# Ledger of designs, part 155: VHH binders against EKC/KEOPS complex subunit cgi121 (cgi121)

Target 1, 174 residues: EKC/KEOPS complex subunit cgi121 (cgi121), of Schizosaccharomyces pombe (q9p7j3)
Amino acid sequence: MILPLFPETQVHVFVYENVSNCAAIHEQLISQNPIYDYAFLDAATILYKKQVYSAIIRALEDRRDEQMKTKTIHSEVILSLSPKTEISSAFRQFSMTKKSKNIVVVKIDSKLTEEEEFERLDKLVEGNRVEFSDEELQKLIDFKVLKKNYKLDPSTLENPLASILSSIALRGYS
Key: E = the ipSAE of ESMFold2; O = the ipSAE of OpenDDE; V2 = 0.75 times the mean of E and O plus 0.25 times the DockQ between their complexes.

## First folded at step 16 (VHH)

Design m67 (from qm1 with G55S; framework vhh_6qgx_2)
Fold by ESMFold2-Fast, scan of step 16:
Structure m67 (fold): chain B 174 residues (1-174), chain A 123 residues (1-123)
Amino acid sequence: as target 1 above (174 residues)
Amino acid sequence: QVQLVESGGGLVQAGGSLRLSCAASGFTFSDHAMAWFRRAPGKEREFVAAITYTSSYTFYTDSVKGRFTISRDHAKNTVSLQMNSLRPEDTAVYYCAATYAWDYHTERAYEYWGQGTRVTVSA
């Protein structure tokens, strides 16, 4: 994907369902294995493509402005999904866990093409790749998790897009 | 109520050893990485060491590698820092901290903090 404000930045987003090796992946993440330098998100927390793109844009803006709160751009994406600037809670809310079943994987600044990253990730992730689309994400979302993470009331939960995007954009200012 | 309570600080001569301990309560210890940070007089807080919630991996700042050892006891909800070959430059207040994130060197990544224990190393 080409982002208008960041046209030189390579961004790839992959969605995997029915992943059987989340515990093994999580072990690599906590060990800070550089091969796993991606944002590994629990798909139960992601409802829209725009949700992911908004977090990516916010992370890239923070990097551009030398205002990153985390050590890596991928950790900054995880933080940017959260409505508050609290790194530990953002990881608890959005990152994959050893019990995750479906994941969203974000790569920024890849030296590889999308297809080459897919081939690399296919060796790391034991699951079925699906299209990064609102339709596929809506099959994987957990609305109880979404409601808790963005503090949505019952009326907002029926049409949450604007609320989610506002939460991401106004993080630290609301 | 979340609490991290440090103990074991004191005065020691250069070349000596101290063992710091931190008792954790009020959160799921087994899901959190634990770390030690320190703040020397007149300076900002800096990272010292961290251990993953599995105990499988440890991380150290360069100046303490080979001298300090971090460990944790899951049964007692305790993290410890064994400090050997202490130097005057190690003089600081040492803080225990906890995080769910795997961004161990970033002070801001830690959500729970102790009040600190003072370590003084004399020449």
Scores: ipSAE 0.836, ipTM 0.917, lowest interface PAE 0.4, mean pLDDT 91

Design m68 (from qm1 with G55D; framework vhh_6qgx_2)
Fold by ESMFold2-Fast, scan of step 16:
Structure m68 (fold): chain B 174 residues (1-174), chain A 123 residues (1-123)
Amino acid sequence: as target 1 above (174 residues)
Amino acid sequence: QVQLVESGGGLVQAGGSLRLSCAASGFTFSDHAMAWFRRAPGKEREFVAAITYTDSYTFYTDSVKGRFTISRDHAKNTVSLQMNSLRPEDTAVYYCAATYAWDYHTERAYEYWGQGTRVTVSA
């Protein structure tokens, strides 16, 4: 996919359900294996396509403006999902874990075609790829996790989109 | 109450060795990466070494590779830095730090910090 505000930047988002090798993937992430240079998110934390796109756009804006807080654009996406600019906490809140079952994977600045990235990721992830859509994401979300990560009260939990997007856009402001 | 307490600093001659230790409490030690940073007088804090929560991977800044070794003891909630073949350029206050993230070289990625222990290497 091509973002209107960043037309030169190739962005791909993949969703996998019933992933059986999350522990093996996590080991590759902590070793900083360059083959795994993606943002690997726990799908339990993602409710909307717009949530992911807002974090990607914010990360790309910070890179453009030379304001990145992390070493890689993919780590910056993870940070950008969080309401705070606390890197350690953002990884705790949004990154996949050894026990994750469903994951969202973001690739920015792919040097491969979309087809080649799909093929490559399908070899790394032992799970079922599903469409990146609000419908599919809503099957994988954990509302308890979402509520905690964005500090939602019961009144906002019934329609959290605006609150989530505002939190991502106003990151760093309490 | 989160606490990281460094020890083992001191004065040593060039070519000598020191072992720094850091005792961690108040957080889940077993799921955090641990690192050492240092700050020389008049300079900013810089990355020295890190170890993953699994102990399987270690990372070092180029100037200390082959001379320094980071290790951890999960039973004692400690991380250590064995410093060999010390140089005057290694003179600094050494800080222990902890992070959940795998962005080991970024100072900002570290959530918990110790107060530091001073290492002085004389020519």
Scores: ipSAE 0.822, ipTM 0.911, lowest interface PAE 0.5, mean pLDDT 91

Design m69 (from qm1 with G55A; framework vhh_6qgx_2)
Fold by ESMFold2-Fast, scan of step 16:
Structure m69 (fold): chain B 174 residues (1-174), chain A 123 residues (1-123)
Amino acid sequence: as target 1 above (174 residues)
Amino acid sequence: QVQLVESGGGLVQAGGSLRLSCAASGFTFSDHAMAWFRRAPGKEREFVAAITYTASYTFYTDSVKGRFTISRDHAKNTVSLQMNSLRPEDTAVYYCAATYAWDYHTERAYEYWGQGTRVTVSA
């Protein structure tokens, strides 16, 4: 995928449901295994494609402007999903856990094609690939988690898109 | 209330050993990575060592590798730093810190911090 504001940056987003090896993947993430250099997100926290793209764009803007808060671009994507600039809290809110069942995986600056990344990830993730689409994401979301992470009230929870995107874009402003 | 309380600092001669301890309370110790940072007089704070929440992996800055050992005890909610073959350059205030993230070398990734314990190594 090519982003209009970052045409030289290769971006791939993958969605897996019914993942059985999240504990093994999590162990690789905490060991900082370079093979697992992706942003592994819990699909329970992601409702829209635009939510993921907004976080990617924010992370790329921070990298361009030499304002990254984390060591890697993938960690910066995780941070950018959070309405607050607190690294530890963002990982707690959005990263996959050993108990996750469905995940969203983001790769930035891939030297591989999308097809080649699929082949690599199929060896790492024991689950079913589904389309990265709003329809598929809406099957995997946990609205209690979404409400907690973005502090949504009952009136905004019915149509939360604008509130979520505003939280990501403004992050700490008001 | 979250607390990290360091102990074990003191004065020691070059070549000696010290064991630092950090007692944690007020958060789920078992799901956080723990680290030690230090700040020498006139210097900025630097990473020393970290241990994953599983205790299966440890990370060290090059200057202490082979001399320092980080460990943790989940039953006691403590993290320790065994410092052997101490050098005058190890003189610093040592801080205990906790994070949920696996960005261990980044000071900003740590959400909970102790007040520090002073270590002085004489020639």
Scores: ipSAE 0.842, ipTM 0.922, lowest interface PAE 0.4, mean pLDDT 91

Design m7 (from qm1 with F27G; framework vhh_6qgx_2)
Fold by ESMFold2-Fast, scan of step 16:
Structure m7 (fold): chain B 174 residues (1-174), chain A 123 residues (1-123)
Amino acid sequence: as target 1 above (174 residues)
Amino acid sequence: QVQLVESGGGLVQAGGSLRLSCAASGGTFSDHAMAWFRRAPGKEREFVAAITYTGSYTFYTDSVKGRFTISRDHAKNTVSLQMNSLRPEDTAVYYCAATYAWDYHTERAYEYWGQGTRVTVSA
């Protein structure tokens, strides 16, 4: 995908279900293996494509403005999903764990095409690729996790999109 | 309630050794990376060393590489920093810190901090 405000920035988002090697991937993330320089998110935390894009846009804006709080653009995406500017908490809330089953993977600044990144990621991730779509994400979400991460009450949980996007855009100001 | 408490600081001559320890009280950090940062007089806090929650990987700032060793004891809920071949430039207050994130060099990534232990290295 091409973002209108960042037309030269390559952005790819991938969704994998039934991943069997999350523990191995997590160990590569913890060791900071550069092959795994992606944002690896737990799909249980992501309900909408717009949620992911809003976090990506915020991270790219912070990079442009020299206001990044983390060392990598991919860590900044993880931070940007959180309603608070607390790096440790954001990773706890949104990053994949060794027990994750379904993941969303974000790549920014890829020099590869989407298909070439798929071929690369398919060697790292032992799971089934699915379309990055609201329909597929809604099969993988955990509403209890979503409610806790964004502090949604029962009434907003029925139509949470505006609250989620506001939380991402206004992170650290509420 | 949950606290990180450093110990082992003191005065030592150049070329000497000190072992710093950090104990977690009121909780555990079995899923957190642990790190040491230091602040020299009149300077900002800087990264020294970090160890992953598994203990399998360690990271060091270049100036201490080969002289300092970070380790952790999961059973005792402690992290240690063995400091060898100390130099006057190592004089600082040393802080232990904990984070769930794998952004080890970023001070802002650390959620829990100790109060620090002072290390003075004389010429």
Scores: ipSAE 0.827, ipTM 0.910, lowest interface PAE 0.5, mean pLDDT 90

Design m70 (from qm1 with S56K; framework vhh_6qgx_2; at its last look DockQ between E and O 0.94; V2 from the best seeds 0.80)
Fold by OpenDDE, look of step 17:
Formats: C-alpha cells, structure tokens, sequence
Structure m70 (fold): chain B 174 residues (1-174), chain A 123 residues (1-123)
C-alpha cells in the first residue's frame, strides 16, 4: 500500500487472530532480532484502520522532519499510537506482549509486494490472518483497554474515532 | 514512589576495577529492562549497557565491550555493572535507568532514573 503523502514509502498492515507464539515473537523483539523488523501491536488496543494509518503517518512525518523520538520507524509507530509522549508508556499501552492473542503487524519501507511480505511474515507468526478492516478489528478490541489508553468517557464512546485521532495528532500539544 | 539508588562509585587507578550497584523500588522490576548511562565532564550523557527484563540478553556500547559486564538480581531488585580494566576516559557520573520498551540505546526510552554515582579513573 502507498500512502498519498508518502508515495515513495510502501506500507503493509496485517492482522492475526489466535496467535499461539506471541511469547516467542516477544522474545525476538526483546533481543532486537532484525528479522522481526516490524511494529507488533496488540489488537486489543486497535479499533480502527484510521487509527493505525494515523500513527503510521505521524511516524513518517516525524522521520521526514528528523524529529523521531525512537531509534526505528516501527518503534515510532508504536509511540505515535499513544496520546502520551513517554516511549515506555506507549509500549506498555500498545505493543504486543507475551500474553497477546491477537496482533496487528505493520511493515514500513517494504521492498516486497503485500503477498510476498505476507509469506515472509507468515513464517514468523503462528496464527490466522484476517482482513485488515474495521469490522475485524472491532471483534478483537478490548474496550476497557481502549478507554484507558485514550481516556474515553461515556460521551465519546458512541463514536470514539474523533477522540482517538485527536489524541494521536495532538500528542505533545496539550 | 519509584526510586533508583546507585552505589559503588569512587576513585580508582587506570587498570583497576569497580562494581556499581543500583537498587530499584516502586515499580515492577521484572517487567523492565535496566541500563547504565554515563556523563563525562563536558559531554552529553551516553549509553553504556543494558540488560533485558529476564537478564537473558545484554547490550554494550563499543568502548566498554569486553571490560564491562551488566547483570541483575530479581530477588534483590538490583542491577550491577562490573567495570574492569578501567581507563581515564571512563571517568563519569554513572546513572541507573529503567524502561518498559526495548529501545535500549535511546535515552528518552527510559522512564526512571537514579541520581548517579561518580566514577573517577586516574592515569
């Protein structure tokens, strides 16, 4: 996939449910294995495609402007999902954990087609690929976690998208 | 409250050894990677070493590889830095830090910091 504002950057997003080896993947991330150069997100924290895209765009903008706060573009995506400026907080809020069962995987700067990237990633993830759609994400979300991460209240719960996007866009401007 | 308290700093001759220790409290120690940073006189703070939350993996800046060893004790909630073959250029205030992330070389990734312990290596 190509983003309109970043035509030279290819991005792929995959969703997996019932992943059995998140602990093993987590171990590789902790060890900083370059084969696992993706952003691994806990699907329980993701409600909308636009939420993911907004974070990706924010990360790419940070890189473009030489304002990244993290070492890698994928870590920057994780940070960009958070309304908080602290990297540890963002990772705690949104990154895949050893106990995760459903995940969203983001690849930035891919040199491969979506299918080729899937084949590569499928060797690393033991789970079922589902469509990257709002419908599928809504099946995997934990609303308690979502409410906590973005400080949603009853008035914003009916349509939390605007609040989520505002939190991402205005991070550091409160 | 969160607290990181460093100890073990002091004056040592070149070629000597020191062992720094950091006692952690007020947060879930087992969920955090621990690291040592240092700030030499007139220089910015720099990464020295990190150890993952289980202690299985360690990372070092190039200048200390083979000389420094980072370790942790989960029973005591401590992290240590064994410094051997010390050099004058190792002179600095050494800081203990904790992070939930795995961006170990990034200073900003660390949410908890100690006050530091001074290490002076004489020629």
Amino acid sequence: as target 1 above (174 residues)
Amino acid sequence: QVQLVESGGGLVQAGGSLRLSCAASGFTFSDHAMAWFRRAPGKEREFVAAITYTGKYTFYTDSVKGRFTISRDHAKNTVSLQMNSLRPEDTAVYYCAATYAWDYHTERAYEYWGQGTRVTVSA
Scores: ipSAE 0.850, ipTM 0.916, lowest interface PAE 0.6, mean pLDDT 95
Fold by ESMFold2, look of step 17:
Structure m70 (fold): chain B 174 residues (1-174), chain A 123 residues (1-123)
Amino acid sequence: as target 1 above (174 residues)
Amino acid sequence: QVQLVESGGGLVQAGGSLRLSCAASGFTFSDHAMAWFRRAPGKEREFVAAITYTGKYTFYTDSVKGRFTISRDHAKNTVSLQMNSLRPEDTAVYYCAATYAWDYHTERAYEYWGQGTRVTVSA
């Protein structure tokens, strides 16, 4: 996928359910293995496609404007999901952990087609690929986690998209 | 209450050795990467060394590679920095820090900080 304001930047997003090797993937992430240079997100924290796209756009804007706070564009996506500016907290709240079961995987600056990137990623992830769609994400979300991460109350939890997107957009001012 | 308490600083002659220790409490030590940063007089705080939450991987700034060794003890909730072949330019206040992230060189990634321990290396 190509975002209109970033025409030279190819982005792919994949969703896996029932992943059996998150502990092994996590080991590769903490060792900074370049083969695993993706953003691995816990799907329990992701309710909407727009949530992911908003974080990607914010990360790309910060890179364009030389305002990135983290080392890689993929770690910047993790930070950009958070309503707060603390990097350690953002990783704790949104990244895949060794105990995760379902994941969302983001690749930015891909030189591969979606199918080629999938073939590479499928060698790394032991799980079942599902469509990146609001329908599939809603099956994988943990609403207790979502409520905690974005401080939602019952009224916003019924239709949380606007509150979530506002939290991402207004980070540091709200 | 989160606490990181450094100890082991002091005055040492160039070429000597010193071992720093950092006692951690008030958070889940086994889930955090640990690091040492230092601030030399008149300079900004800089990364020295980090160790992953498992203890399996370590990272060092180039100027200390081969001279400094970071280690951790999960039973005692401590992280240590063995400093050998010390040089006058190693003179600094050394800070222990903790992060859940794996962005180890980035000061801003660290959520918990100690108050520091002073190391002075005389010529």
Scores: ipSAE 0.651, ipTM 0.853, lowest interface PAE 1.4, mean pLDDT 92
Fold by ESMFold2-Fast, scan of step 16:
Structure m70 (fold): chain B 174 residues (1-174), chain A 123 residues (1-123)
Amino acid sequence: as target 1 above (174 residues)
Amino acid sequence: QVQLVESGGGLVQAGGSLRLSCAASGFTFSDHAMAWFRRAPGKEREFVAAITYTGKYTFYTDSVKGRFTISRDHAKNTVSLQMNSLRPEDTAVYYCAATYAWDYHTERAYEYWGQGTRVTVSA
């Protein structure tokens, strides 16, 4: 995908369900293995494509403006999903865990095509690839997790898109 | 509720050794990475060493690599820093810190902090 404000930045987003090796992937993430330089998100926290894209755009804006709070663009995506600027809490809220079953994986600045990244990632992730679509994400979301992460009222939980996007855009100002 | 309590600081001659310890309570120690940061007089805090929640991987700033060793004891909820071949430039207040993130070198990534223990290395 090409973002209008960042046309030279390669962005790929992948969704995997029924992943059996999350513990092994988590081990690679905590060791900072550069092969695993992606944002590995728990799909239980992601409801919409726009949620992911808004976090990516915020991270890219912070990189452009030399205002990143984390060491890597992929960590900045994880932070950007959170309504607050607390890195530790953002990882707790949105990152995959050893016990995750469905994951969303973001790659920024790939020198590979989307198809080549799929081939690479399929070797790292033992699960079923599904389409990155609102329909597929809505099968994997945990609404209790979503409500807690974005502090949603029952009235906003029925149609939370605007609240989620506002939280991401206003991170650090609210 | 959350506490990180450092101990083991003191005065030592150049070339000497000190072992710092940090006792953690009030949070799930076993799922947090632990780190040591230091602040020299008149300077900002800088990263020294970190250890993953598993204890399997460690990270060091270049100036201490080969001289300092970080370790953790899961049963005692402690993290330790063994400091060998100490130099005057190691003089600082040493802080224990905890994070859930795997962004170990970033001070802002740490959620919980101790009050610090002072280390003075004389020439």
Scores: ipSAE 0.841, ipTM 0.921, lowest interface PAE 0.4, mean pLDDT 91
ESMFold2 (binder alone), look of step 17: mean pLDDT 88; pTM 0.905

Design m71 (from qm1 with S56R; framework vhh_6qgx_2)
Fold by ESMFold2-Fast, scan of step 16:
Structure m71 (fold): chain B 174 residues (1-174), chain A 123 residues (1-123)
Amino acid sequence: as target 1 above (174 residues)
Amino acid sequence: QVQLVESGGGLVQAGGSLRLSCAASGFTFSDHAMAWFRRAPGKEREFVAAITYTGRYTFYTDSVKGRFTISRDHAKNTVSLQMNSLRPEDTAVYYCAATYAWDYHTERAYEYWGQGTRVTVSA
């Protein structure tokens, strides 16, 4: 996808279901292996494409404005999904775990084409690629996790998208 | 209640050694990376060393690499920093910290902090 406010920034988003090697990937992430420089998200936390893009846009805005709170743009994406600017909590809420089954992977500033990134990621991720679409994401979401992460109550459940996007757009503590 | 309690600080002459320990309670120690940060008089807090929740990977700031060793004991919920070949520039208050994130060098990434233990290295 081409972001209107960041047309020169290469952004790729990939979705994998039924991933069998999440423990191995997690080991590479905690070791800070540069081959795994992506934002690896648990698909149980993602309901909409707009949710992911809003986090990406906020991370890119914070980088542009020299206001990043984390060391990498990919960690900034993970932080930006959270309604609070608490890095540890954001990773606990949104990042993949060794027990994850379905993941959303974000790559920013790729020097590769989307197809070349697919080829590279297919070597790292043992799972089934699916389309990055609201339909596919809604098959992987855990609504209990979503409600907890965004503090959704009965009034916001009827329009969770607006609440989620507002949470992501907020700067600093809400 | 979350607590990180440091011990082992003191006064030592240059070239000497100290072992700092940090006892953790009130959170799931085995799921958190642990780190040591330090603040010298009149300076900002800086990263010293970190260890992953598995204990398999360690990270050090360049000035202490080869001299300091971070380790953890899951049975005792402790993280330790063995400091060898101490230099006057190592004089600081040393803080133990915990995070769930793998952004180890970023002070802001740590959600739990100890009160600190003072280390003074004389010439």
Scores: ipSAE 0.836, ipTM 0.918, lowest interface PAE 0.5, mean pLDDT 91

Design m75 (from qm1 with S56E; framework vhh_6qgx_2)
Fold by ESMFold2-Fast, scan of step 16:
Structure m75 (fold): chain B 174 residues (1-174), chain A 123 residues (1-123)
Amino acid sequence: as target 1 above (174 residues)
Amino acid sequence: QVQLVESGGGLVQAGGSLRLSCAASGFTFSDHAMAWFRRAPGKEREFVAAITYTGEYTFYTDSVKGRFTISRDHAKNTVSLQMNSLRPEDTAVYYCAATYAWDYHTERAYEYWGQGTRVTVSA
């Protein structure tokens, strides 16, 4: 995908269902294995494509402005999903865990084609790839997790998109 | 409720050893990475060592590799720093910190902090 404000930046987003090796992946993430330099998100936390895009755009803006709070662009994506600028909490809220079953994987600055990234990820992730679409994401979301992460009340939960996007866009300002 | 309490600091001569300990309470110790940071007089806080929540992987700043060893005890909810071959440049207040993230060198990534224990290494 091509982002209007960052046309030179390659971005790939993959969604996997029924992942059986999340514990093994998590071990590689905590050891900081460079092969696993992606943002591995729990699909239970993602409702819309625009939610992921907004976090990516925010992370890229922070990198452009030399205001990243984390060591890598992929960690910055995880932070950018959170309504607060608290790195540890953002990882607790949005990162995959050893108990995750469905994941969203983001790659920024790929030197590979989408097909080559898929072949690489297929070796790392033991699960079924599905389309990155609102329809597929809505099958994997946990609304209790979403409500908790964005502090949504019942009225906002009926149409949460604007609230979620506002939380992501304004995180670094307050 | 959340507390990290450091102990074991003191005065030691160059070439000596100290063992720092940090007792954790009020959060789930077993799912947090633990680290030691230090702040020398007139300087900013810097990373020293970290250990993953599993205890399997450790990370060190270059100046302490081979001299310092970080370890953790899940049964006692403690993290320790064994400091050998101490140098005057190791003089600092040493802080225990905890994070859920795997961004170990970034001070901002740590959500829980102790108040520190002072280490003085004389020439």
Scores: ipSAE 0.837, ipTM 0.919, lowest interface PAE 0.5, mean pLDDT 91

Design m76 (from qm1 with S56D; framework vhh_6qgx_2)
Fold by ESMFold2-Fast, scan of step 16:
Structure m76 (fold): chain B 174 residues (1-174), chain A 123 residues (1-123)
Amino acid sequence: as target 1 above (174 residues)
Amino acid sequence: QVQLVESGGGLVQAGGSLRLSCAASGFTFSDHAMAWFRRAPGKEREFVAAITYTGDYTFYTDSVKGRFTISRDHAKNTVSLQMNSLRPEDTAVYYCAATYAWDYHTERAYEYWGQGTRVTVSA
């Protein structure tokens, strides 16, 4: 996709369900294998396409403004999903784990086309690709996890979109 | 209550060795990466070494590669730093830190910190 404020930045988002090799992927992430330079998110934490896009936009804004808190743009996406600027907590809240079953994968600044990234990721991820759509994400979300990560009360949980987007855009204050 | 308690600091002559230890409690040690940072007098805190939660991968700053070894003991909830061939420029307060993230060189990525142990290397 093309973002209006970042038209030169290539962004690809992929969704995989029923992933059987999350433990192997996680080992590659903790060893910092450059082949796995993506944001690997647990789909249990993602309810809307706009949630992911908002985190990407915030990460790109922070990079533009020379205010990144992490070493890579992909780590900055993970941080940007969190309502606070605590890197360790953000990874605990949103990153895939060795026990994950469904994942959302974000690539920024790809040198490859979307089709080429699909081919590469299909070799790394042993699961079924699904469309990056609100409908597919809503099949994979864990509302208990969502409630905990964004500190939603029961009334907010019935229509959480605005609260989630506000949390991502603001991430506290200054 | 989360605690990281360092020990093993002291005074040693150049070329000598020291072993630092850090005892962790109050969080799940087995799913956190552990690291050592140091701050020399008048300087900023800098990364020294890190070990993944599995213990399978280690990372070092260039100036200590081949001289320092980081290790962890899951049964005892400890991380250790074996420091060999010490140099006067290794003089610093050494801090133990823990993170869930795999952003090992970034000080801000560490959630839990010890109070530090002082290492002085004389010429």
Scores: ipSAE 0.841, ipTM 0.920, lowest interface PAE 0.4, mean pLDDT 91

Design m77 (from qm1 with S56A; framework vhh_6qgx_2)
Fold by ESMFold2-Fast, scan of step 16:
Structure m77 (fold): chain B 174 residues (1-174), chain A 123 residues (1-123)
Amino acid sequence: as target 1 above (174 residues)
Amino acid sequence: QVQLVESGGGLVQAGGSLRLSCAASGFTFSDHAMAWFRRAPGKEREFVAAITYTGAYTFYTDSVKGRFTISRDHAKNTVSLQMNSLRPEDTAVYYCAATYAWDYHTERAYEYWGQGTRVTVSA
């Protein structure tokens, strides 16, 4: 995928359900294994494709402007999903855990085609790949988690897209 | 209430050893990576060492590799830093810090911080 504001940057997003090896993946993430240089998100936290794209765009803007808060672009994506600029909290809120069952995986700056990245990730992730679509994401979301992460009230939860996107766009504004 | 309390600092001659300890309370210690940072007078805090929440992996800044060892005790909710072959350049206030993230070298990634313990290494 090509982002209009960042046409030189290759972005791939993958969704896996019923993942059985999340504990093993998490071990690789905390050890900082370079093979696992992706943003591994808990699908329970992601409701819309636009939510992921907005976080990616914010991370790329921060990299362009030399304002990244984290060491890697993939960590910056995780931070950018959060309405606050607190790295530890963002990882707690959005990153995959040992107990995760469904995950969203983001790759930025890939030198591989989408098909080649699928082949690589299918070797790392023991689960069923599904389409990156709002329909599939809606099957995996946990609305209690979403409400907590974005501080949504019951009325906002009925149509949360604008609120979520505003939270991502206005994060750290001061 | 979240607390990280450092101890073990003091005065030591070059070539000597010190063991710093940090007692953690008020958060789930077993879910957090722990690290030591230090700040010399007139300088910003710099990364020293980190240990994953499992204790299986450790990370060190180049200047302390082979001399310092970080470890953790889940039963006691403590993290320790064994400092050997101390140099005058190691003189600093040493801070214990905790993070849920695996961005260990980034000061900003740490959400809980201790007050610090002073280490002075004489020439």
Scores: ipSAE 0.844, ipTM 0.922, lowest interface PAE 0.4, mean pLDDT 91

